VH-VL binders against Ubiquitin carboxyl-terminal hydrolase 19 (USP19). Designs and how they scored, part 26

Target 1, 103 residues: Ubiquitin carboxyl-terminal hydrolase 19 (USP19), of Homo sapiens (Human) (o94966r282to384)
Amino acid sequence: LAFVKNDSYEKGPDSVVVHVYVKEICRDTSRVLFREQDFTLIFQTRDGNFLRLHPGCGPHTTFRWQVKLRNLIEPEQCTFCFTASRIDICLRKRQSQRWGGLE
Short names: E, the ipSAE of ESMFold2; O, the ipSAE of OpenDDE; V2, 0.75 times the mean of E and O plus 0.25 times the DockQ between their complexes.

## First folded at step 13 (VH-VL; framework fv_reozalimab_arm2)

Design b5 (from a3 with heavy chain D104S, light chain N32D; at its last look DockQ between E and O 0.91; V2 from the best seeds 0.00; counts 0 for: pae E 5.7 > 2)
Fold by OpenDDE, look of step 13:
Structure b5 (fold): chain C 103 residues (1-103), chain A 122 residues (1-122), chain B 110 residues (1-110)
Amino acid sequence: as target 1 above (103 residues)
Amino acid sequence: QVQLVQSGAEVKKPGSSVKVSCKASGYYFENYAISWVRQAPGQGLEWMGGIIPIWGTANYAQKFQGRVTITADKSTSTAYMELSSLRSEDTAVYYCARTYEYDSSEYYFDYWGQGTTVTVSS
Amino acid sequence: QSVLTQPPSASGTPGQRVTISCSGSSSNIGSDYVNWYQQLPGTAPKLLIYDNNERPRGVPDRFSGSKSGTSASLAISGLQSEDEADYYCAAWDDSLSGYVFGGGIKLTVL
C-alpha cells in the first residue's frame, strides 16, 4: 500500500497515537504487527471510497501498510482499536522523548 | 514478556495420533502467527506449518500435507498441532514459535516454546 | 537433504572471528530474507539474526549477518566459550511455499 490517509500526535511523554482514516474496517481480519523500529497494519475494508482508489481491489482484498519509525517502541506494549471511521494505533515509546514526527 | 508454554511429553504407538498444545502469553495472541517446527534426535530443524489465529487458516509443508492439522483457540490463546498416522520417524522434539510474517519474503520465529518430546515406538 | 546447505562443523579459539556459510537458490535466499538461529545444547532455538542482518534485542553486536546472491553468512567476532552451539540459517522458499532450514552447523570453541 503506497498511501493511506493518516495523522499522529504525541500523547504524553511516553506514547504516540496514529490515526489511519479508513472506514468500515473488518475487525475480524485486521491486525497490527509491532517491531522495535516499525509497525505493519494489515486490514480489509468495505469502504467504497477507499476501494475506488485501488482498482482491482475489493472488500476481501488484504491491504498492508508498513511504517518505519524514527524512534524505537516497545512492541508488546503497543495497542490498536477500531472506530467507524478510523484505526487508532497507540505506540509505546521506548524512551520518553519528543519525536517531532512519525517517520 | 512473551512466553509460549507447551504440553508435556508424549509416548505413542505407530498409527496413532498426537495433539500438542502451545499456550501463548505476553502479547495479543490473535495478531501473530504460530508455527510448528520439529527436530528429530541429533538432526536439524524442520518446519511443519503455521496458522494466523484471526484468520483461522493454516498452511503446511508439503511433506506433512494431509497428516498434520494446526488450529488456534483465540479464547484461550492456545495453538494446537495434531499429527496423525504416526511413524517411528516422527519421534522428535516439537516446538511452537511465534511467527512474524509480513509477507512470504519476511518470515521468522522470534519466540519459541520449550519443546514437546514425542516418542513413537511399538 | 536440507534445502539450504551448511557445513556440518566449524571451530575457533576465544577472541577469534569465525564465519558460517549458508548456500541456497533463487527460490529462497535469492528472493527472500535470511534468518539465523542459535541453539545451545539441550535448549530450544533462539532467533539470532533476522532480515539478513538485523539483531533482536539482547543479541550482541559481535554477531552479524550478510547476504549476497544465493548465499548468506553469519559472522561471530570475539568468539566466546558461550557461543558453542548449533547454528541454523533459514528462509522462505517460494517454489515449496514453505519455510526451509539449513542442515545446521556445530560450532566448537577450542
Scores: ipSAE 0.829, ipTM 0.945, lowest interface PAE 0.6, mean pLDDT 95
Fold by ESMFold2, look of step 13:
Structure b5 (fold): chain C 103 residues (1-103), chain A 122 residues (1-122), chain B 110 residues (1-110)
Amino acid sequence: as target 1 above (103 residues)
Amino acid sequence: QVQLVQSGAEVKKPGSSVKVSCKASGYYFENYAISWVRQAPGQGLEWMGGIIPIWGTANYAQKFQGRVTITADKSTSTAYMELSSLRSEDTAVYYCARTYEYDSSEYYFDYWGQGTTVTVSS
Amino acid sequence: QSVLTQPPSASGTPGQRVTISCSGSSSNIGSDYVNWYQQLPGTAPKLLIYDNNERPRGVPDRFSGSKSGTSASLAISGLQSEDEADYYCAAWDDSLSGYVFGGGIKLTVL
């Protein structure tokens, strides 16, 4: 179970955007898996500040962060991308409605 | 829509090899594992191994270690399974399946290819 | 012999509730989630239940799974003729470092 700094907001009735703040993420080994009501970020990072907070871990450690969602999504329409300092995850809601929160 | 489309049926002689392809569409190919499962005529399902394309490292059932090679080509979204030193007992339908896995307990196959019949006979 | 044990067959009539079993060990069902697959005659298997008791989209709620210790079961309520198929339990086995299936159970709807 990794602790990761994050925030989220609803982008209209159809989407939720999640920002996950992890620097120096290893794109070639990191991924996001989606299911009907959760997602799991699986990542490796070389960020010394992050690794310092997790004793016994290094750049080849696989970290996992799973979020149980308030409502259902369409897993195959969800997307993600990496930037220099974060991971942006776009969740496609199954029902066009306001959630009022991520979880 | 997630789809896995496999190559066509093959007839092989004992001692030869077969390479079956599995072309994926409708999802992020490199994020999910692809596993290979076979089924001999009138028999049950048997897991052979799998690969996570982004990692490139395959794992294999002990029974097939040394005879099976599983690979992936992310540029074509295609996984491959090659089985060598074929015997008549290898006559089966070979399935590819998308594997949900973030640790060993979450290993299951949510989408399946149509199957490829491989017949090994003299 | 399969690592997971299932009875070879079961039968029922339309509308009946049928429960089929799957026996494993501490290295598979006892430590990992159980999944169930349905295989209709002449077709590829499909995922029916994952994570012991979760249904993927499109699987009717009359299918339910459970596990206790090293054993699991699949229940089908309101049995229908289209439920006639082979059913496989499956799980990761930590000692074998591999995925294992039961031998399959042929469900006949009379």
Scores: ipSAE 0.190, ipTM 0.806, lowest interface PAE 5.7, mean pLDDT 90
ESMFold2 (binder alone), look of step 13: mean pLDDT 91; pTM 0.939

Design b6 (from a3 with heavy chain N59D D104S; at its last look DockQ between E and O 0.24; V2 from the best seeds 0.00; counts 0 for: pae E 5.9 > 2)
Fold by ESMFold2, look of step 13:
Structure b6 (fold): chain C 103 residues (1-103), chain A 122 residues (1-122), chain B 110 residues (1-110)
Amino acid sequence: as target 1 above (103 residues)
Amino acid sequence: QVQLVQSGAEVKKPGSSVKVSCKASGYYFENYAISWVRQAPGQGLEWMGGIIPIWGTADYAQKFQGRVTITADKSTSTAYMELSSLRSEDTAVYYCARTYEYDSSEYYFDYWGQGTTVTVSS
Amino acid sequence: QSVLTQPPSASGTPGQRVTISCSGSSSNIGSNYVNWYQQLPGTAPKLLIYDNNERPRGVPDRFSGSKSGTSASLAISGLQSEDEADYYCAAWDDSLSGYVFGGGIKLTVL
């Protein structure tokens, strides 16, 4: 199973932002899937430091990271963006309430 | 809102081909697979195959291998299914469906197109 | 396609609880999640249950799913006339490398 460094915070009344710290994400083969109460990051990376932590894996290995969320989201209104050193995931809350945590 | 809109009904002769389109909107098209499922009159559902647009990789049910071609055009967010060498038993309603999937255990269709009737008659 | 086994029909009266069964094998239901689809007359199928027992948004809580071994069940409590439809169980089959559906069961509300 993939280990992925991350943090999160609530942004405004209706959103949660998740930062996922993986370098050299292969944008052409990586994606985020959203459901009512989870998301799954599916990715490949060329980051040698990441790959050394996962014996037997290489740039062609598909890694998966699923997070079960504390509350419900609107899957079709959630977004993600790849940056130089991380993935930013914006979750749209179904109900405007504070979560007090991601999970 | 997630929406899948399919091309219109077609009447075909045996031995010909049909190509059905499925226009997706309301989500990032490249992230989800599109599967094709058909239903003959009065019969059950039959999975034909699917495609993941970001990878361009298509997978086919063994029954249809060699007769079906599934493609995607990322620039128009449209998937296509082409069935060749049509026979009368290919008369069916053909559905496209968005496929949730991150491994084989979580493979299901969360949004469906309206269906396209294909009639094969001599 | 290895087809999951469903009885061809079932019936119930308004207000009753009805249970619809689905039998598979170790290569499909035994190894993978079961999903359920509802098809109202003249319409496209609709996802009713995913991952054995999860309901998508908009599906009433009177629909519930369960799985035991290589068999699955869909229960409908408080049966209503609008529940008259065809119901399909489905799962990925590892040996076929493909998605398989049950033959469908026509539920009649008397």
Scores: ipSAE 0.190, ipTM 0.807, lowest interface PAE 5.9, mean pLDDT 89
Fold by OpenDDE, look of step 13:
Structure b6 (fold): chain C 103 residues (1-103), chain A 122 residues (1-122), chain B 110 residues (1-110)
Amino acid sequence: as target 1 above (103 residues)
Amino acid sequence: QVQLVQSGAEVKKPGSSVKVSCKASGYYFENYAISWVRQAPGQGLEWMGGIIPIWGTADYAQKFQGRVTITADKSTSTAYMELSSLRSEDTAVYYCARTYEYDSSEYYFDYWGQGTTVTVSS
Amino acid sequence: QSVLTQPPSASGTPGQRVTISCSGSSSNIGSNYVNWYQQLPGTAPKLLIYDNNERPRGVPDRFSGSKSGTSASLAISGLQSEDEADYYCAAWDDSLSGYVFGGGIKLTVL
């Protein structure tokens, strides 16, 4: 996946929250893989606007978005959840330090 | 600490199958790939394939496609490699290894099992 | 026949600087990161260098990696007797859709 609209912010001293803006995510087939220095979002969506930007793709296409992080996280303590309009990913920092950005 | 502990040595007849296990500990098993690499006596290393437990999908080297099956049991944090239609050329030490993968451009093994010797002889 | 090519053997004396070469093609070393593994006699391989020139925890800084074009090199400075081992270069190959190793080089410390 070349691009997906997103933003992030630091929540307290030990967490970073990432918002991925994709509507109508299929909760049953979508999830996030967390590792020490990266995470991978795997998802399907019925969002017509999103699919329009990806010719040849449809509601059953599995999209992959991998992000290599500038700082390490605790994979077991990271979480994700779905809203009507986005996916919220909460990253638990391994070290309580300020991040200048996600990547 | 990360540890990979493999099953014991195997002696097999040609045409039979072997299934080697790799029990992982010290990390969140389902979120890291496990790869299998073998080494024939006095020879180099050869990649066979790998699996990401959380996805359940495995990749295989073309040489072994259709003859090797790699699986993972998340409940026991154990990966398996089954090789069928064994030949004398399959005699080797088989290693499992925790694998880091990023866009395939970064791909390496940071922790290794102790190895499992598989001997194929008539 | 390995996809990546390494000399079969190399040698050096204690304290010497030695270099181990690895040659590939545009589909592997030319496109992807190179890794190096050390295998002591009778043991499993160990990650020595990853992503061309990064050292894992516990690897001394006398080990260094470099990459240029379709070739890679491992340099060992201040050679020690404990460095006697087999060394393998490795990388993902886009054309094969698989991970490939060099043939390995036997390093002897005289």
Scores: ipSAE 0.432, ipTM 0.878, lowest interface PAE 1.2, mean pLDDT 94
ESMFold2 (binder alone), look of step 13: mean pLDDT 92; pTM 0.944

Design b7 (from a3 with heavy chain I54M; at its last look DockQ between E and O 0.90; V2 from the best seeds 0.00; counts 0 for: pae E 3.1 > 2)
Fold by ESMFold2, look of step 13:
Structure b7 (fold): chain C 103 residues (1-103), chain A 122 residues (1-122), chain B 110 residues (1-110)
Amino acid sequence: as target 1 above (103 residues)
Amino acid sequence: QVQLVQSGAEVKKPGSSVKVSCKASGYYFENYAISWVRQAPGQGLEWMGGIIPMWGTANYAQKFQGRVTITADKSTSTAYMELSSLRSEDTAVYYCARTYEYDDSEYYFDYWGQGTTVTVSS
Amino acid sequence: QSVLTQPPSASGTPGQRVTISCSGSSSNIGSNYVNWYQQLPGTAPKLLIYDNNERPRGVPDRFSGSKSGTSASLAISGLQSEDEADYYCAAWDDSLSGYVFGGGIKLTVL
C-alpha cells in the first residue's frame, strides 16, 4: 500500500530509524509488525489530505505498508511510537554494520 | 527469548467454566495477536480464536462462538481464554500462540505456550 | 472432519527425501498462504514453514514447502531420526472465516 512520505537514517552501527509522515493516525487501530527482514505498518488515519490522495478510502480503511529491508533485524528488539505528525520506527540491526540505505 | 507461559492444569465438571492464562515475555505484547488452539487426546489441532491486544478485538471460530471469551491485559502482558458450558469433549490441551497477522491470508503462529491440560469429568 | 486433508501417516529411512501432502480448496489453500507445524511427541507444536515456503530462523534448509493450486507439500530431505513427529498443514479459510488445520500426519523414521 502507498505512502508518499518517509525517510530514514542510521543511528550508529546498531539501529535504523524510519520516519513515516502520516498525520492524525488512529493509535487504537494502528500497529507495526516486524519480521527478520521486513516490517509492515498497519494503520488508519483521519487526515483529510491523506485520504483525498487515496480515492475510495476513508477513516475506517485499513492501510498496509510493507518494506523489505536491505539487511536482517532482530524483530523482538524493534520498536515504534506515534507522534502527532509521524510514526517513528526503530529497527535493531542483527549485525553491527552500515546499510547505506533502508531497502 | 520470546516466551508464553500458561496457567496450570485444571479438572472441571460438565457445565462449568475454565479460564486459562497466557503470560507473554521477550517481545512487545501489543505488536502481535494471541490465538488459542486446542488438541483433544489423540486428535489434531483446532483453532478457537484470537485477539489483537493493541486493538482489544477478538475473533472466534464459529464452533466456539457464544462459549469462548478471549481477552488481553496489556498492563500484565497476559491473554486469557474462558470456555463456558464445558462438556466431556472439551477435554484437551489448550495452547496459546503468538500470531503474525498481516491480514486473513497471511496468518500463522510463530511461538507457542507449553499448553494447559483441561479435563472435564464428572 | 478436517477441512484440509492429510494422509494419516508416512514413513522413510534416514537420508531419504520424504514429501508430505496436504489437500484443500479454493477457499483456503487456493487463496491463502499455507503454513506447516511440527509437533514432537509430548510437546507443543512448532512453526516449521510459513507463507508457503519460508523457513523461520533455526529451521534447517532440508525442510521446504511448496504450493500448487489447492494442494501443498512439505519436503524433508536428508531424513533424520529426530524428524519423527506429527506434521500439520494450516491456512486461513475464507468461507469459514477461520484458521484451519489438516488432520495431521505421523511421520515415522525407520
Scores: ipSAE 0.475, ipTM 0.870, lowest interface PAE 3.1, mean pLDDT 90
Fold by OpenDDE, look of step 13:
Structure b7 (fold): chain C 103 residues (1-103), chain A 122 residues (1-122), chain B 110 residues (1-110)
Amino acid sequence: as target 1 above (103 residues)
Amino acid sequence: QVQLVQSGAEVKKPGSSVKVSCKASGYYFENYAISWVRQAPGQGLEWMGGIIPMWGTANYAQKFQGRVTITADKSTSTAYMELSSLRSEDTAVYYCARTYEYDDSEYYFDYWGQGTTVTVSS
Amino acid sequence: QSVLTQPPSASGTPGQRVTISCSGSSSNIGSNYVNWYQQLPGTAPKLLIYDNNERPRGVPDRFSGSKSGTSASLAISGLQSEDEADYYCAAWDDSLSGYVFGGGIKLTVL
């Protein structure tokens, strides 16, 4: 996956929250993999607007989005949750420092 | 901290089945695949198959297809490996391992269980 | 009989640099990332190198991996007595649709 609409902000000194704007994510088939310097979002969606931008794809297509991070995280302390219109990924910083950006 | 704790040693007769468990902790169990790797005495490592708990889908090495079943219980964060029609050649230490699998090109085991010794003898 | 080929044994003296080779084919090493595992006597394997040359947390930088074509190599600089172990290369194989290991190499520190 080349691009997915997203933004991020620093939540306190120890966390970065990433918002991925995709609607109707299938919660039972979507997951996030965390490593020290990247995370990977794996998901399926019924979002017609999103699927229209990806010809040949459908509601059962598995999308993968990997982000190389500017700074290190604690993989096992990271979390994610779903809303109606987005996925929120909470990254736990390894060091309490300002990132100035996700990548 | 990530931990994989396996069930105890097994002694089995030829033709029987064995089911080994692997309880995971220290991470979100559903997110990461679990693989099974065995090692016969004095021999190398051999991949048997793996499962993605979130999906419930498993894949197997061709050598074990039809004889091995890998499952996962999300409620208990436990993976299982059942091997049937046991032979003396199945005598080995069996390991579970947390698996990183972005795609087939990027596939590896970052955390391992302590191993389970399975002995098959008449 | 392993899909990936490794020499059965290697040795070195403390402080020495040793190199362990791993040869495969276009369907495994040629197409996919190579990983390395260390297995100390009587213990479970441990991830040593992933994605050809990346080190997990806690692995000293005296361990390094490289890949070229259908071959891979693990280099150990400043060899120490605790490095005596078995070392396995591994990769996904597209033709087998499965994960494959090298035969493993026994490294002795003299």
Scores: ipSAE 0.841, ipTM 0.948, lowest interface PAE 0.6, mean pLDDT 95
ESMFold2 (binder alone), look of step 13: mean pLDDT 93; pTM 0.954

Design b8 (from a3 with heavy chain Y108W; at its last look DockQ between E and O 0.29; V2 from the best seeds 0.00; counts 0 for: pae E 6.6 > 2)
Fold by OpenDDE, look of step 13:
Formats: C-alpha cells, structure tokens, sequence
Structure b8 (fold): chain C 103 residues (1-103), chain A 122 residues (1-122), chain B 110 residues (1-110)
C-alpha cells in the first residue's frame, strides 16, 4: 500500500499522534507493529470508498502500510486504537525533540 | 536489553545437516527480522539469508539457495538456520543478528548473537 | 571475491585520523545505504555506522561515515589503541537480491 489518507501532530514533547482515515476497520484482524524507526499498519476494512480505490481488493484483503519515521520511538510505549472513522496511533518519542513531521 | 543467544558448537561429517538456534529476548520478536551471517576461519563475513517472523517469509543468498532453511518460532522467540549437504568449506562461525529492513535500501544488523562454531570434517 | 572491495590492511598512530575505503557498484553502494561493522579480535561484529553516516547509541562521534557514487568511506579521528580491529562495509545488492559485505580491512594501531 503506497498511500493512505492520514495526518499527524505532536502531542506534547514526548508523543506524536497519527490519524489514519479508514472506516469500518476490522478490529480482530487489524493491528499496528512498532519498531524503533518505523511502524506498520496491517488492516482489513469494509470501507467502500477505500476499496473502490483498490480494484481487485475486498473486505478480506489485508492491507499493509509501512512508515519510516523521522526520529526514533519507544516501541513498547506506543499504542493504537480504533474509532468508527479512523485509526489513532500514538507514538512515544525516544527523545523529547520536535520532529517537524512524520517522515 | 536486546539479547540473542545461540546454541552450542557443532561437529558434523560431510553430507550431514546442522541446525543452529537463536533465542531472542528484550524486544518484540515478531516485529524484527533475523539474519544469519557466517565467517570462515580467517575470512570475512558472508550473509546467508534472513526471515521476518511476523510474515514467516525468508530470503536467501543465491549461493545457499536450496541448501539452507531459515525458520522462526514466535511462541519461543527463536530463529533457526538449517544447512544441509555440509562440506568442509562450511566450517565457520555462524551468527544470528537482529535485522532492521526498510524497502531493502535500508538493511543492517544492530544486535548479534555470540556465534556458533560449526566444524565439518571427515 | 567479495562484492564490495576494501584494502586488506591499514595502520595509524594514536591520535591520528584514519580513512577506510569501500568500493562497490551501481547495484549496491550506488543504490542503497552503506553500513559499517567493527569486529574486535575473537568477538562478534558490532554495528558501527548505518545509513551511510548514522551512529548507533554508544558509538563515539570520532567515527564517521560518508558515501559518494559507488564508494563509501569510514573515518576514524583521534585513533585509539582499542580501535585495532577488523572493519567491514556492507550494503544490500539489488542485482543479487541479497546483503553483501566487503572483504574487511584489518586496522593496526602502531
């Protein structure tokens, strides 16, 4: 997966929050993998608008989105949660520094 | 802290197989690749292959294709390297290493096991 | 024999600046990031430089990496006796679909 609609902002000096805008995410088959320098979003969705942009894919297709981060994170302190319209990913910075962007 | 602990030394005869283990700790095992690198006595480093535990997919150096098998057990956080049809030239220290990989353009080993000596002799 | 080419040996005196070279091709150094490993006698290799010029935690800033075209270089400033070791350059090779090392260079501190 080359691109998925998203935005991000710095929450205080220690965290970066990423919003991934995909509806109807299957919580049982979706997760976020954290490493020191990147994260990977793995998900399935019934979002018709999203699937329309990916011909040949369906509700049971597993999508993968990997993002190389500008700075290091603490994988064990990172979290994610699902909402009705998006996935919220909270990245814990290894160092309290301004990132100026996600990538 | 990240640690990779390998199995003990092996002495094998030509034509046999060897299976070396690498137990990882101190990080999310399935999130990082594990690679195997060997070093013959007095020689340089040689990459053999690697595996991404979360996907279960392994890639191998062309030189070892068909003769090496790399696997990972997520339940025990252990990676394995099995080399078959052993030859005297396979005598070397074998290392496992935690691997960071991104789009293949970035690929490096940030933590290493202590090494496993494999001696092949008739 | 090694895909990446390094001189077999180098030497320097304490406090000196030493440069170690690594020569490759368009399919490896020319296209991908270069990494450097230090191997002290009788020990496993240690990551010294990644992504051409990045230092892992614990690596002194007297170690630096650079890349230009199909060649890479490791510079060691303020050479110390504990720097005596083998040094390997490495990179992914697109043509081979695999990771490749240099032949390694033995650095002696006189």
Amino acid sequence: as target 1 above (103 residues)
Amino acid sequence: QVQLVQSGAEVKKPGSSVKVSCKASGYYFENYAISWVRQAPGQGLEWMGGIIPIWGTANYAQKFQGRVTITADKSTSTAYMELSSLRSEDTAVYYCARTYEYDDSEYWFDYWGQGTTVTVSS
Amino acid sequence: QSVLTQPPSASGTPGQRVTISCSGSSSNIGSNYVNWYQQLPGTAPKLLIYDNNERPRGVPDRFSGSKSGTSASLAISGLQSEDEADYYCAAWDDSLSGYVFGGGIKLTVL
Scores: ipSAE 0.757, ipTM 0.930, lowest interface PAE 0.7, mean pLDDT 95
Fold by ESMFold2, look of step 13:
Structure b8 (fold): chain C 103 residues (1-103), chain A 122 residues (1-122), chain B 110 residues (1-110)
Amino acid sequence: as target 1 above (103 residues)
Amino acid sequence: QVQLVQSGAEVKKPGSSVKVSCKASGYYFENYAISWVRQAPGQGLEWMGGIIPIWGTANYAQKFQGRVTITADKSTSTAYMELSSLRSEDTAVYYCARTYEYDDSEYWFDYWGQGTTVTVSS
Amino acid sequence: QSVLTQPPSASGTPGQRVTISCSGSSSNIGSNYVNWYQQLPGTAPKLLIYDNNERPRGVPDRFSGSKSGTSASLAISGLQSEDEADYYCAAWDDSLSGYVFGGGIKLTVL
């Protein structure tokens, strides 16, 4: 599994925002898959610092990072976008409730 | 609401080709693979291949290698399957299906198109 | 001749529990997750079970899946008339580098 620096916060009762810190990500090939209680980021990166943490890997390596979630989401209402410094993933909660943590 | 809507039925002559379309809606088209599965009359399901639209790469079952071309148009959220050098045994219903693909070990189809009947007759 | 072997048919009566088998090899079921599809007459297949034993949203808990070695099973408890359909097991096959289906089993509810 990839080691991916991240943090998250709850945006009101309805969503969770996850910040994923991967530099030099290949935006044209990155995918985020959502299921009822997980998401998976699939990506490639040229970031030397990231690649040093994963011996035997290079810019052509496909990395996968899956997070099992504390509660259920609505997969088709979840989104993601690239910002200047990270990937933001917005999870739409199925039930309006405080999670108290991502996982 | 995820939907896959396929093009209409086709009647073809042996030796010709057919191109079936699969219009996706209700999700981010680029994020999921689309596979093509066929079913001859009275027979079981047969996987033909698939494509990951954002990567643009397709893979094919060995049986169809060289005769099938699978493509995707991200601007219209549409996948295509073209089968050439048609034979009578290619008469079948052709389905497109949204594919969850984690890695080689985890591969399954959660939403299916309505199917497209292709009849090869002469 | 499918890569995954299923009996061609099975039957049961309403309320019974029926188990549907699927036999494969180390290159498919032995190494990879098994999925199950239901196909009602005249319709497209529907995902019934994924990743050996997971149910998609809307699939009732009377459907359950399991896997042991190179074999998998689908169990249907409390059999109902609407369960009459064809059922397919499926998995990725490492040696073929492709997705394989069982031959399908026609379940008849008497």
Scores: ipSAE 0.072, ipTM 0.779, lowest interface PAE 6.6, mean pLDDT 89
ESMFold2 (binder alone), look of step 13: mean pLDDT 91; pTM 0.940

